# VH-VL binders against Large ribosomal subunit protein uL10m (mRpL10): the designs that were tried, part 32

Target 1, 224 residues: Large ribosomal subunit protein uL10m (mRpL10), of Drosophila melanogaster (Fruit fly) (q9vpl3)
Amino acid sequence: RGKINIQRPKAPHYERARVVAVTQPKYPELPKAKSCFKTRAERTQQQQENPYNEIIAREVRNWLDHSRLVAFFHLSSITADDIFRVRVQLHKQNLHLKSYGSKIIEQAVKNTRYEAIVPLFHSNHCIVFSPDPEKTAALLRIVRRVPQMVLLGGIVEETMLSRNQLVAYAQMPGLHAVQAQLVQTLSQAPGHLIQQLQAHQNSFVQVLDVHAKNQMNEETPKST

## First folded at step 1 (VH-VL)

Design o13 (framework fv_ontamalimab)
Fold by ESMFold2-Fast, scan of step 1:
Structure o13 (fold): chain C 224 residues (1-224), chain A 119 residues (1-119), chain B 112 residues (1-112)
Amino acid sequence: as target 1 above (224 residues)
Amino acid sequence: QVQLVQSGAEVKKPGASVKVSCKASGYTFTSYGINWVRQAPGQGLEWMGWISAYNGNTNYAQKVQGRVTMTADTSTSTAYMDLRSLRSDDTAVYYCARDTLGYWDFDYWGQGTTVTVSS
Amino acid sequence: DIVMTQTPLSLSVTPGQPASISCKSSQSLLHSDGKTYLYWYLQKPGQPPQLLIYEVSNRFSGVPDRFSGSGSGTDFTLKISRVEAEDVGIYYCMQSIQLPLTFGQGTKVEIK
């Protein structure tokens, strides 16, 4: 059994409790007692008003503004050691792997040209930034060996590209002028592109399940 | 992979305290919250409370209010739940679960920590 | 507190057949932001719960397409189009529109 409250009287009777509440001295109340009854809107508002959220959001905006290559990934089950290894390999190519909470991403891109990307970050995600768009081929080569990281799309030279468009861009890394022309030719209307990126995210999760199933039916890898 | 790894099983006497840990890996710890949910033997799930790893804000279920403290150590990416004045009805498996900082969508869960309170 | 009521409490299903679980809330889970804060979880024997469906109808990463969620307001349904052996466990609905967070009592799904 649990403890019986034998050493403490019951809370004040209804009428007495009301009288006590009215006569209590006024002092600042910590938000603790009210937090259990806050609506989701109130909680979301409190999170958005956090000054540290603004600082981190500013960092995200700085990465977006100063990177000529931004790639978005869905991140499925991966160990901390594996993602660290990937981060080190990417860093050698001036590719910077970052992860941020969805609310921070939303705050960062609010009222910017990138606001439309918010739906991509509802599930587990990560972003790769680089000042060098010619590193797209190196990026795709590295992540090809990391099945847990699924390319959703990206931004190259401030132009939003789908997965297929980014792959096409990667195939012409030696000719910057030709690459710029290709990016311009592959450009999509924002609404249509976002729908494509979301569809790819959902479809690829299903493909990952099939891949995992095939791997399970074959020999189990030795390494961690 | 996103992982939440909890501390081992505990056996306590009534009136004692227990501190359960939940070590996070594979994501930015301070961008998410941690919830604690318990399950008594043969029973359903009961929410215990929530902590923001971002700013340390907490909210506790009324049933354990005054007996529980939730903390988060951002340097070690570890959340803690300290439950005091243990009673036999606190016997349960305690889970930690990640949420999208205040949305309380529990996308990843720890393996659970069995806490047994017996005389 | 919002009360979450699941029906049925248990289901015995022949493999390959469909299964349906209902969840009813004591008040609307629709928020002013247009989202409905209802979630479905599966707890397999000896394992922690795992997220299946978030915000009524969205499958979580890695969840098979045989799982689908639907509903609005106070009435919600989880459907499994073709039940497999790995789907055995206890299914819970949860609301997160307000604190305290509350779960349904659970629906046990077994193979016949």
Scores: ipSAE 0.000, ipTM 0.392, lowest interface PAE 19.2, mean pLDDT 75

Design o14 (from o1 with heavy chain D99S L100Y W101P F102L G103E E104F Y105D Y106A Y109I; framework fv_ontamalimab)
Fold by ESMFold2-Fast, scan of step 1:
Structure o14 (fold): chain C 224 residues (1-224), chain A 120 residues (1-120), chain B 112 residues (1-112)
Amino acid sequence: as target 1 above (224 residues)
Amino acid sequence: QVQLVQSGAEVKKPGASVKVSCKASGYTFTSYGINWVRQAPGQGLEWMGWISAYNGNTNYAQKVQGRVTMTADTSTSTAYMDLRSLRSDDTAVYYCARSYPLEFDAFDIWGQGTTVTVSS
Amino acid sequence: DIVMTQTPLSLSVTPGQPASISCKSSQSLLHSDGKTYLYWYLQKPGQPPQLLIYEVSNRFSGVPDRFSGSGSGTDFTLKISRVEAEDVGIYYCMQSIQLPLTFGQGTKVEIK
């Protein structure tokens, strides 16, 4: 007989808890009990954010910050089995399919360099993340066979690209050549996605460029 | 140029409070978290807590919980650590360090440190 | 709390010779996302710590290639292939898989 082993389960690490919250069934936090007194008293009401929203929003920010390839898709009605099969195919290529609610995306990117992507998520959507931008071709080949997923655009090497620019990027011949051609393509394309999201005061590319320069000066150029 | 610049050295009596500032420049303040780490003379590093410059959320180490408050002012890109009820064992160099993307990952940029001395 | 234990606590090295520092955690630093949340920092005399290695084996920007990190689970090593005078200082490992964040006690590297 062994000794009684008292194992004190540790609360999951914050990052680990966030991943669990995203991958497990999500249950909304029950509303805080309302005051029972409706008369003869002034009510003070404080709106609380769902704690899962902040946890999941922080995961979204981590994925955006650590991925060199981010692709945004409109998602039409699809069965659980079909999306699971797509997710498995993508995972084999180090491509990670994630689905988040529009409110969570907005919360994640509000007041950050990624705020310009919010308009893409007002309908059903999903996002594919990867540390490897060379996987753009594999991504598009897999998704081409999934009519329910419609490419809207993406971010490659911290540069916002339209659907057509991502398709062009995927067709380029190699990692170093692809990066050089990406810069050239952006210089030539007046109708790329950045123009649609550009405000008079700044542009998405300018915001990302400032952050990319800060990241590269302080961290490895590989933001994975 | 990315940097964190901290306020100057403080000498306090036991029971007093101290507020250390950490001014960020060269990056978007709200995209990073700020961690506070202290180092007692001749000792190792001890994590004190974290604040999100994005939403003001905080997490404090149990040893200082109830005595510490961390805040961030986005209009001045400055984080603050307020430590109350000071004891002699709070004597340390206090560092602020940014974490990327927002929580607990790598501390890639550090402030120069603020020496806080607590003595009778 | 996760306890981080470094060995040795101090190390004297002849210039150009290799150095090796061990860091052991009281529980696994491998997350379900496949990442291992282990970091190495160097604190030179009179300076704040600086990041050397992130996620076990990745050199931070500007860190010389003579530094390398390795390990898995609970057992990690920082190696300096040829110690230079500028490498003098105290080396710390850190975990970020669980709150509170915790550091090893530090390893002092000195030149003979």
Scores: ipSAE 0.000, ipTM 0.415, lowest interface PAE 17.5, mean pLDDT 74

Design o15 (from o1 with heavy chain D99V L100W W101G F102D G103Y E104L Y105S; framework fv_ontamalimab)
Fold by ESMFold2-Fast, scan of step 1:
Parts: structure tokens; sequence; C-alpha cells
Structure o15 (fold): chain C 224 residues (1-224), chain A 120 residues (1-120), chain B 112 residues (1-112)
């Protein structure tokens, strides 16, 4: 007998169950709390995958670690020829379209900061990777003409962005222009007080919101 | 390139404690775990424990349970092993090794080792 | 604890000749998931161990094809089809099906 039946007191399951039982003893049916740790059996069941899935999961993790731009898409039914043409167009912009099984994605991102993306992959999906975050605008121009690809969100410079935030990012001027505008705004702050800096930051955010809304209201095929 | 660089050799008296560091580079630190393995002079490998760089979860070998603490500092991409109440039989080379997968798997890259000598 | 036993403990090989190392576990390393949690490492003189074979028979990246692993349940073998000078060192098997992780005693491979 070597199995461990006792959960650590600090685990959410143990602590929560104890508190609920003490505070509500007249309610004998209590909701189950979950352990924050998986058992060896649960770990092994999760790792029941083909050994080569570990190699592919490592490849996915490498792409996530070395890409400054990652975009997640829902992928509707599309022919092999059509997806190949899209992949070629993306490659010309240093954008790499890849598709992995949801179990491989889950295995790649578990116990990492990327774990939050797992729910995005419970349906048909594909991912675009790039080392260059300035290619976000080019990415959106290309996929705008591919109705089978629906943007769900992304990661830019290790920051998770919603669909709307990623679209707004794509519409920002280049980094040097953005930095110049920010410096100009800060330089006009009297006395460099934090309250003054906050006011200028709010005006910058307001400008980005207006710009994003103007872009979203465009109806020409070339607008992005 | 993936590298694990460990702190320098330590000479300690019985009853003292030692803290060995393992600085990771060439990969996303929080995506992997770190195992600690020691090797006494002229002897084989002995597993000490494991830590997840993502959430700080640990598991220690029974032989050192209560005397060891493993930690990970994500801001410096460095894992630490703190071993206290040192005895002469703790004299060994201590290795850190990266583990691939969600939990425990194989050790793909190893640090160069840190020699810890406990005098008498 | 699962006890890992290696034979032989020492092996002297003429360059170009084959070598075979056995590893026996006190319990089956086959899990219900179909995986067998056995690994082989090589420790060259003055260096840390390096991974050779994972999950019985899979060569790690960069490991020459002269290395092969086989076995099932409790009996495992590492074979080197033709030993080269760079293969000198101590070979260890390891199991990870049960904590604590345990290693064999090691097999020293030397050139004659």
Amino acid sequence: as target 1 above (224 residues)
Amino acid sequence: QVQLVQSGAEVKKPGASVKVSCKASGYTFTSYGINWVRQAPGQGLEWMGWISAYNGNTNYAQKVQGRVTMTADTSTSTAYMDLRSLRSDDTAVYYCARVWGDYLSYFDYWGQGTTVTVSS
Amino acid sequence: DIVMTQTPLSLSVTPGQPASISCKSSQSLLHSDGKTYLYWYLQKPGQPPQLLIYEVSNRFSGVPDRFSGSGSGTDFTLKISRVEAEDVGIYYCMQSIQLPLTFGQGTKVEIK
C-alpha cells in the first residue's frame, strides 16, 4: 500500500470543504471542491498520448516561446488548395500558419502562462506565428479575404489580446511613431506629476479608440 | 541554446545549510520543470526532487523530506535547492536537469553540477 | 521504491565491437496508458549525464542510430551496435512510473 489518500490542507479542495462543512453543518450535501493537484493516475491518463505527441507539443511550445506575434483562428471547412494558397501568402510576410490537434495544444501549454488559451482550441482551429509583431496588420489584411478563418485573439509581446485589442494593435502607427507621440505627450505634462501623466495617457487611449472605431467602420475591401 | 548554469562549489560544516542555484537560459523558464539529482563521489545518481517553474509545485524524495526546499524565481529564470542540517553523507555533486512535459518525464538538459563537500 | 539493477557493472569493448547493457526493474514499468517509463542516460567522464533513450526505445535528438533500446515489463536492454571512443562513460537506466525516481547502479563502458 503506497497510495496517498490525504490531501494537503492548503489545497483548495481540503480548505474549502472544511470551511463549508463548519459554517453550514445543517446542509449535509456540500458541493465538491477540486484539488489543485492531479493524482499520478490523472497525470498518466493525460500523458496517455502517442510518444511523438510530446515531440510535437515541444515544437508548439518552441513556436510560442520564439514568436512575438501569435494569432488564434477558428477554421471553418476549407479545401486543401485554398488553405495552401493562404499559407503561401502568409509565408511571404513571415507569417507561419500551423494546425495542431487540441490535445497536443493542451499538452504544450499546461503548467505554463499560456494555459488560458486551451478553451480556444476545443473547436476547429489554426494558429499563425511570427517573430515580427509589426506583421499584425499584414496578417489581418490577408485573413480578411478568407471568410473560413475567424480571428479569436492572440498574443503580442507575451501579452494576451482579445480580438478587438489585436485589431486595435494592428491599426497603431509604427513603434517609433508611437514612441514619438508618447514622448511628445509626456513632454507637455506640467511638473511631471503622476496625475498629469495619467491625464495624458487617457488622451492617448482615447485617440487609439477613435482610430480603431474609424478603421472598423471602413467598408472598402482594401481597408484594414 | 538551452543552458542550465549552476553556482560554484561549496564547502560546509556538518549542521550547516547550502543553497545551490540553477540559472536557465535559451527557453521559456516557466514552461518546464527542474529536477535535482545528486551523485556522491564514485557512486551513482540519486533523485532529490522536482519543482514546476510555472506554479512552484514541488515533490521531494523521502530521504531529504523536511531538510530540503526547492524554489524557482521566474524573474531571474533561476531554480534553487536549499538543503539544511547537512551531514557528511550529503557530500556529492548536485545537478539540476530540465524536464519536458506537463509533469514528470525525462531529463533532457542538465546543469554542469555543483560540488558540495561537508567536512567531517 | 522501485529497485533498478544493471548488468554488467563494467564492460571493456574493442572499438567497433558491439556492447549490450541490461536493466531490470523490481516492478513492471508498463503503465495502463500503454507507455513504459524507462530511460537511458550516459555520463561521460567529468560531465553531467545526458539523455540517450526515452520510453524504452526512442532515441533523443542528436543521439546516433548505433544506440538502440528494447525491452518490456521489467527487462530492458541498451545496445550499441559499434562502440566508438566517444561512447566511453557510465550508462544509467531510470524509471519514472513511481516516485521517487530511481536509477540503476550504472554500467561503466571502457575501450580496451
Scores: ipSAE 0.000, ipTM 0.430, lowest interface PAE 13.9, mean pLDDT 75

Design o16 (framework fv_ontamalimab)
Fold by ESMFold2-Fast, scan of step 1:
Structure o16 (fold): chain C 224 residues (1-224), chain A 118 residues (1-118), chain B 112 residues (1-112)
Amino acid sequence: as target 1 above (224 residues)
Amino acid sequence: QVQLVQSGAEVKKPGASVKVSCKASGYTFTSYGINWVRQAPGQGLEWMGWISAYNGNTNYAQKVQGRVTMTADTSTSTAYMDLRSLRSDDTAVYYCARDIEYSPFDYWGQGTTVTVSS
Amino acid sequence: DIVMTQTPLSLSVTPGQPASISCKSSQSLLHSDGKTYLYWYLQKPGQPPQLLIYEVSNRFSGVPDRFSGSGSGTDFTLKISRVEAEDVGIYYCMQSIQLPLTFGQGTKVEIK
């Protein structure tokens, strides 16, 4: 891990998901744009960067740039064997399931047209890439049998689509030109799409919060 | 009024873990971060790490990296510091402190004494 | 890590007399945004630390005007124009320009 040898236990990432605000927080009215808090937060993020993370971030950018289909999923707890089986099924259809830390994804997409996807990755997640947008139907068919993977949205032909829009795209067998036209028609302003995707993610986080509290109660036995 | 109220004193054996809480009131919890600072008896202040209640991002001091986990529960406006594999040199008063736009550590909790003894 | 060095380590002051504490950093605390990330805290006996001065020279809310901060780059000073009994405690400087956040070793201020 380069200079930083950081332990990455599963629990800290799960616990972080719990603190994601259900509604967008409001900052106190401030006269200055740059604050001590924001500068420190930026430095904290920079301190966690290492050469390895930049290399992986470049890999993520390459996947985004070379894929005509990108689908984003929330990933519930799943065994290594089960996710491996899903990867194999997807690979047979030229669909590539990848998992990256949220910091790496943020680093990869900052100052790019994909920056709007960052809120999707505050909890457990995975991404499926493909150079072939015609494989969207195959993708959705495979993930229907994987309840741990919840579709959040995606990008088709550089256009951001919601969950429902991706489903509509997948149901349309047709000529490449017709599908391209549908993508343009279904496209929405990034702000509106992000609002919908963030709402779905936050709703799931609420469910995880209840589950996490039950797990914490089980882990801390008391004589009551 | 801004207030941070911490959990009570803890006495632990070496190898145990301790979880200290810091309950915030008087401000929008999710708009600020929480720093954790400790002070061994008769010694100075040592930064342990921080967590953003806004997005859950954390950063930990290298000395405790791998043994510490910081979390925040937005439903109860409470931050937590969980320190594992306790050693005698972890004996200290642990403080939480709010992180604001103009001043880090603008408001502090009252402190939680953690004693690690055999 | 940025090393913060305070002098003196202890100071005994006659009530009403001035006091001065120096803080030196191992590298500049001036950020490209024009701000200098240097802070002063006071820890009174049996209490948590409290913020006195932020960004070199700005008094925090409720801090008496007898406290003043000055300095630039790597050399900073906290001055108390007229030390009162309530000012007894340990004073710390801190930098927040770079992680980890680091404190000076502290200066104990006592009344003679």
Scores: ipSAE 0.000, ipTM 0.391, lowest interface PAE 15.2, mean pLDDT 75

Design o17 (framework fv_ontamalimab)
Fold by ESMFold2-Fast, scan of step 1:
Structure o17 (fold): chain C 224 residues (1-224), chain A 121 residues (1-121), chain B 112 residues (1-112)
Amino acid sequence: as target 1 above (224 residues)
Amino acid sequence: QVQLVQSGAEVKKPGASVKVSCKASGYTFTSYGINWVRQAPGQGLEWMGWISAYNGNTNYAQKVQGRVTMTADTSTSTAYMDLRSLRSDDTAVYYCAREFGLTYYYGMDVWGQGTTVTVSS
Amino acid sequence: DIVMTQTPLSLSVTPGQPASISCKSSQSLLHSDGKTYLYWYLQKPGQPPQLLIYEVSNRFSGVPDRFSGSGSGTDFTLKISRVEAEDVGIYYCMQSIQLPLTFGQGTKVEIK
């Protein structure tokens, strides 16, 4: 007998611990006398100059340069075990799920034609890379079972596509000439495509804000 | 050319089992799921279940849950449906069909020619 | 389970005349992603079903433009602008928004 709720995992036991930690009173530490310790500004500047950041940024540029398919996702709350399972599933299709910090993404795409994607990564995100653009349909089929991953758009054959354009590309019968023609036809000025990607992200944030406000308005906790 | 070719007709006694095969060609087998749909004589279409050719995950219709097993052999690009404890109301033409669509909600685009399964005395 | 109801159950059409088939679902087929998961299939005598229309109004590859789908929510229509002899068969609507996938009972289209 199939039950709809069987497909929905229960919250991890650690969720209760997280709620307790969030509600725990904060006691700020008293400022200590400075003695050879770096200031927050100095630490931030050292992090920006960290050679590891440049190494990882070069790795991201390498993925972008050698991938004919790049898909961008907003990533909602998801467990490490769940994302690992998705990563394994994608890897078998030569689809590589990567997550990088926003600063590293910005550093990687700065002064490239993809610089405009940076605003997409201000929230939780992940990127899927593949050398094979024919895997777009397989990617979307796998990701549809992961409601925590919301497609924002992508890059196919170095052309930026909105969510709807990427879906249209995936539905093509697999003829290389027809697919190349579709990509060329669907491609718009980078500003317009980025505007569409940002609109989808903003719409999602707006929906979350409305939901949060509805929860506050409708939910009146007793004895807080 | 994308096609699904099914095994030949079967005649079985009540209580027996039947295993129908569906051989895929002309596409990447592991990139699509396979649906199984049956049609009793003179009746409409009834969905039996679905299998992922990629990871072997299945979802079965409640009416046949516990009696059906769907499998996929990636080395031969062949999907199978094994239906056990056959009853007279299992008499039908059984179709395999490739999933269509890019969301959680599957349609079907390419269908096999059908396998007639007759369950009689 | 979502119940799909088709009307009429049978239709006799003079060649070249239009035909219209209605499909009603017991629940809305509109998903939060903005798509409506309704499909139309044609089963010609002695053949497996073939996909005609996906997501309410999109013609599948190779389907003649005389076929059109429309509708929203729970009410859907398949129209054939000029019925040809090759269009004879049983037409089924199907929903895929909820498992199990469910079909309408079918509409038999015949030539007079």
Scores: ipSAE 0.005, ipTM 0.443, lowest interface PAE 13.3, mean pLDDT 76

Design o18 (framework fv_ontamalimab)
Fold by ESMFold2-Fast, scan of step 1:
Structure o18 (fold): chain C 224 residues (1-224), chain A 119 residues (1-119), chain B 112 residues (1-112)
Amino acid sequence: as target 1 above (224 residues)
Amino acid sequence: QVQLVQSGAEVKKPGASVKVSCKASGYTFTDYGINWVRQAPGQGLEWMGWISAYNGDTNYAQKVQGRVTMTADTSTSTAYMDLRSLRSDDTAVYYCAREWDYGDYFDYWGQGTTVTVSS
Amino acid sequence: DIVMTQTPLSLSVTPGQPASISCKSSQSLLHSDGETYLYWYLQKPGQPPQLLIYEVSNRFSGVPDRFSGSGSGTDFTLKISRVEAEDVGIYYCMQSIQLPYTFGQGTKVEIK
């Protein structure tokens, strides 16, 4: 047939099952709907308040509370097999790749100092959590070979950092006290960090839009 | 513990092909990529290409692209390098070496396979 | 392609004396992840290469502490504080920051 037939290897069953179980939050199954709304007020409140969303939001808050490293990524089109491979490699470094809907993120960070991150999650996204901030270098090393994941910024030791600040943090020798001081120094950047992260995301979208338009123009055959 | 064991020496005529094997043991085969590096007599090391044992992705050095195919068989934990249209300047010792897929180091190497191309 | 240049190409050392090998890259090996993708290998006569130093300065398992690596950006050095008979061979630096991976020409270290 002339096609290159390379069969892609699979992770061992026991290891693959364990990674999926550890890296995926367990969501309760929605019970069968038994009730209709009796009033518009009840309907409106039920649309805004979903008990299962609050359970998931609590899980996100738990990840935020127990993670000293949180990294935010824009996620481009990627196959299920490729993202699973990335998840496995991250898990080996105690890095936990999670994806949550924007509403869940909003509920999780509402009334916290991180509420301003909500706009970062309006497009396709994922978050990496770790209890170990020294894993920032390992995270960036793994993501280096995953062009579909674009680093937007993160939180280290409860301090918001831009992409460039995270890279600078990763370059330190790994002494706890030195890294803590560096985080303080890097976080003193003038201006609005969230605005910077959002502007970067908007610039990426703008570049992508221009590229798409140029691609469409390139596809149009010449001559009539 | 970790070992990479390669197939035996080969003598080939110009225009023939050779397939070198590299059998891995002592680790989870799909967690690491395999690099192929050759060394002509009295010369330095030359990288030939890389294959992921996880998803079969490959990347070949420009000099051998179009003549080389790298494959991995997860059922036997064995990587293969198939080099076609052999020339006399392909005479070398061919090594396989283990690398973590995301750009870590070459920590363990096979013992080498001597490939001699002569008329 | 990144070009790796080693100096010197050969070195004769009296046992117990130090040796130093330089490696220069045509572009920076520092990645945005904060790591520098520079490695040192030793190939003893008739054997495959073996890893000595990974990511500039980290000794691989079983490598004696008389070996040390240093450097940044494009300039790197491998030092042997006291050369012993078992250290004879050809030393190679390598970069893996981008494909194709490239090696230096090699430095032959021998005993006087």
Scores: ipSAE 0.000, ipTM 0.440, lowest interface PAE 11.7, mean pLDDT 76
Fold by OpenDDE, second read of step 2:
Structure o18 (fold): chain C 224 residues (1-224), chain A 119 residues (1-119), chain B 112 residues (1-112)
Amino acid sequence: as target 1 above (224 residues)
Amino acid sequence: QVQLVQSGAEVKKPGASVKVSCKASGYTFTDYGINWVRQAPGQGLEWMGWISAYNGDTNYAQKVQGRVTMTADTSTSTAYMDLRSLRSDDTAVYYCAREWDYGDYFDYWGQGTTVTVSS
Amino acid sequence: DIVMTQTPLSLSVTPGQPASISCKSSQSLLHSDGETYLYWYLQKPGQPPQLLIYEVSNRFSGVPDRFSGSGSGTDFTLKISRVEAEDVGIYYCMQSIQLPYTFGQGTKVEIK
């Protein structure tokens, strides 16, 4: 009586094998335990698909679409208290200070007419929105007292303006539309505008140094 | 209504000190700065210095630098100007004036305090 | 320091007639923020100064329409279209673009 080799059971007869194959409980493949560690790609995709980010992005778009004045600022070493103070002052003039992450801004302006502003948001920034372009002068006046807020540029009446162009716009009397057209006419090619905005970022340290020095210098306007 | 009420007239000897007060009312004291301006008899206006009621920052004119101290008491909404080592040429009417931190104009003035320095 | 120079230093005007006061600054009062930091004050006899005009041409609250300010850069003018008895006093221009703040010499306006 041949020792039943338990380790190599003789293959069952072909018919039995077929029956056994058909009657074998198909255990659903246990879902491969998705490694708790989301791949960088999955994390990136999840960040892109975050419903919350989409909501905020929509908010940003709404602000952009309903604002006739938009100003972009770099923030340098500003305290929460200072920000709050500035926010209150701006609010009194119907100016709305907002801060958004760069990724949110990118998502918000992707494939829109505002896509050109994306390069401005590489550091700590804030945006001021207003439905009234006549508040440009008021905005500039307020932020003058806040050396930590550096004006980079803005949008007035759907026209992107450099810092200098915004200043010029604020000085112009008359109808907003006429002002915007005049500034646009005086503006260099759009490509130059981006370069100018970038130049302001590059010279940022210099501006801060000047402001710091001015705080110590008797020849400077009242600091904070 | 915004009001700045200053302390009364002072007569001092040379070398003495004078402290003038300016009590503010009718507005949020910490939202504005206080400037001090003096006017010698028959002369023009001279800016002396500035204090922020928000953070206490000060800036003084060079002419009075080292002799003047400006302070602000937020609890009483009162600004003070202390002028030391008084001279005859310090004889003047001293005014406090309100300045908005984001504006650079003096919109409200005290009634003035006459300081006379005489031997 | 920025020097503020007013002309004339004294002006006698007949009631109902116009008056004009000039103020010149030794430096431009135009700031990079686009605003010009020039102000006009009136000091009536026995009173503290009062603000008339801010930022060259803006009338302060309660200031009559007969007062107007103009100018740019370093040259500024205050005009009174029709001088009244209540307009008697000393007018001062002031700059606040930099510290120290400085005033003009003052212009005394009297009625003939």
Scores: ipSAE 0.024, ipTM 0.522, lowest interface PAE 5.4, mean pLDDT 84

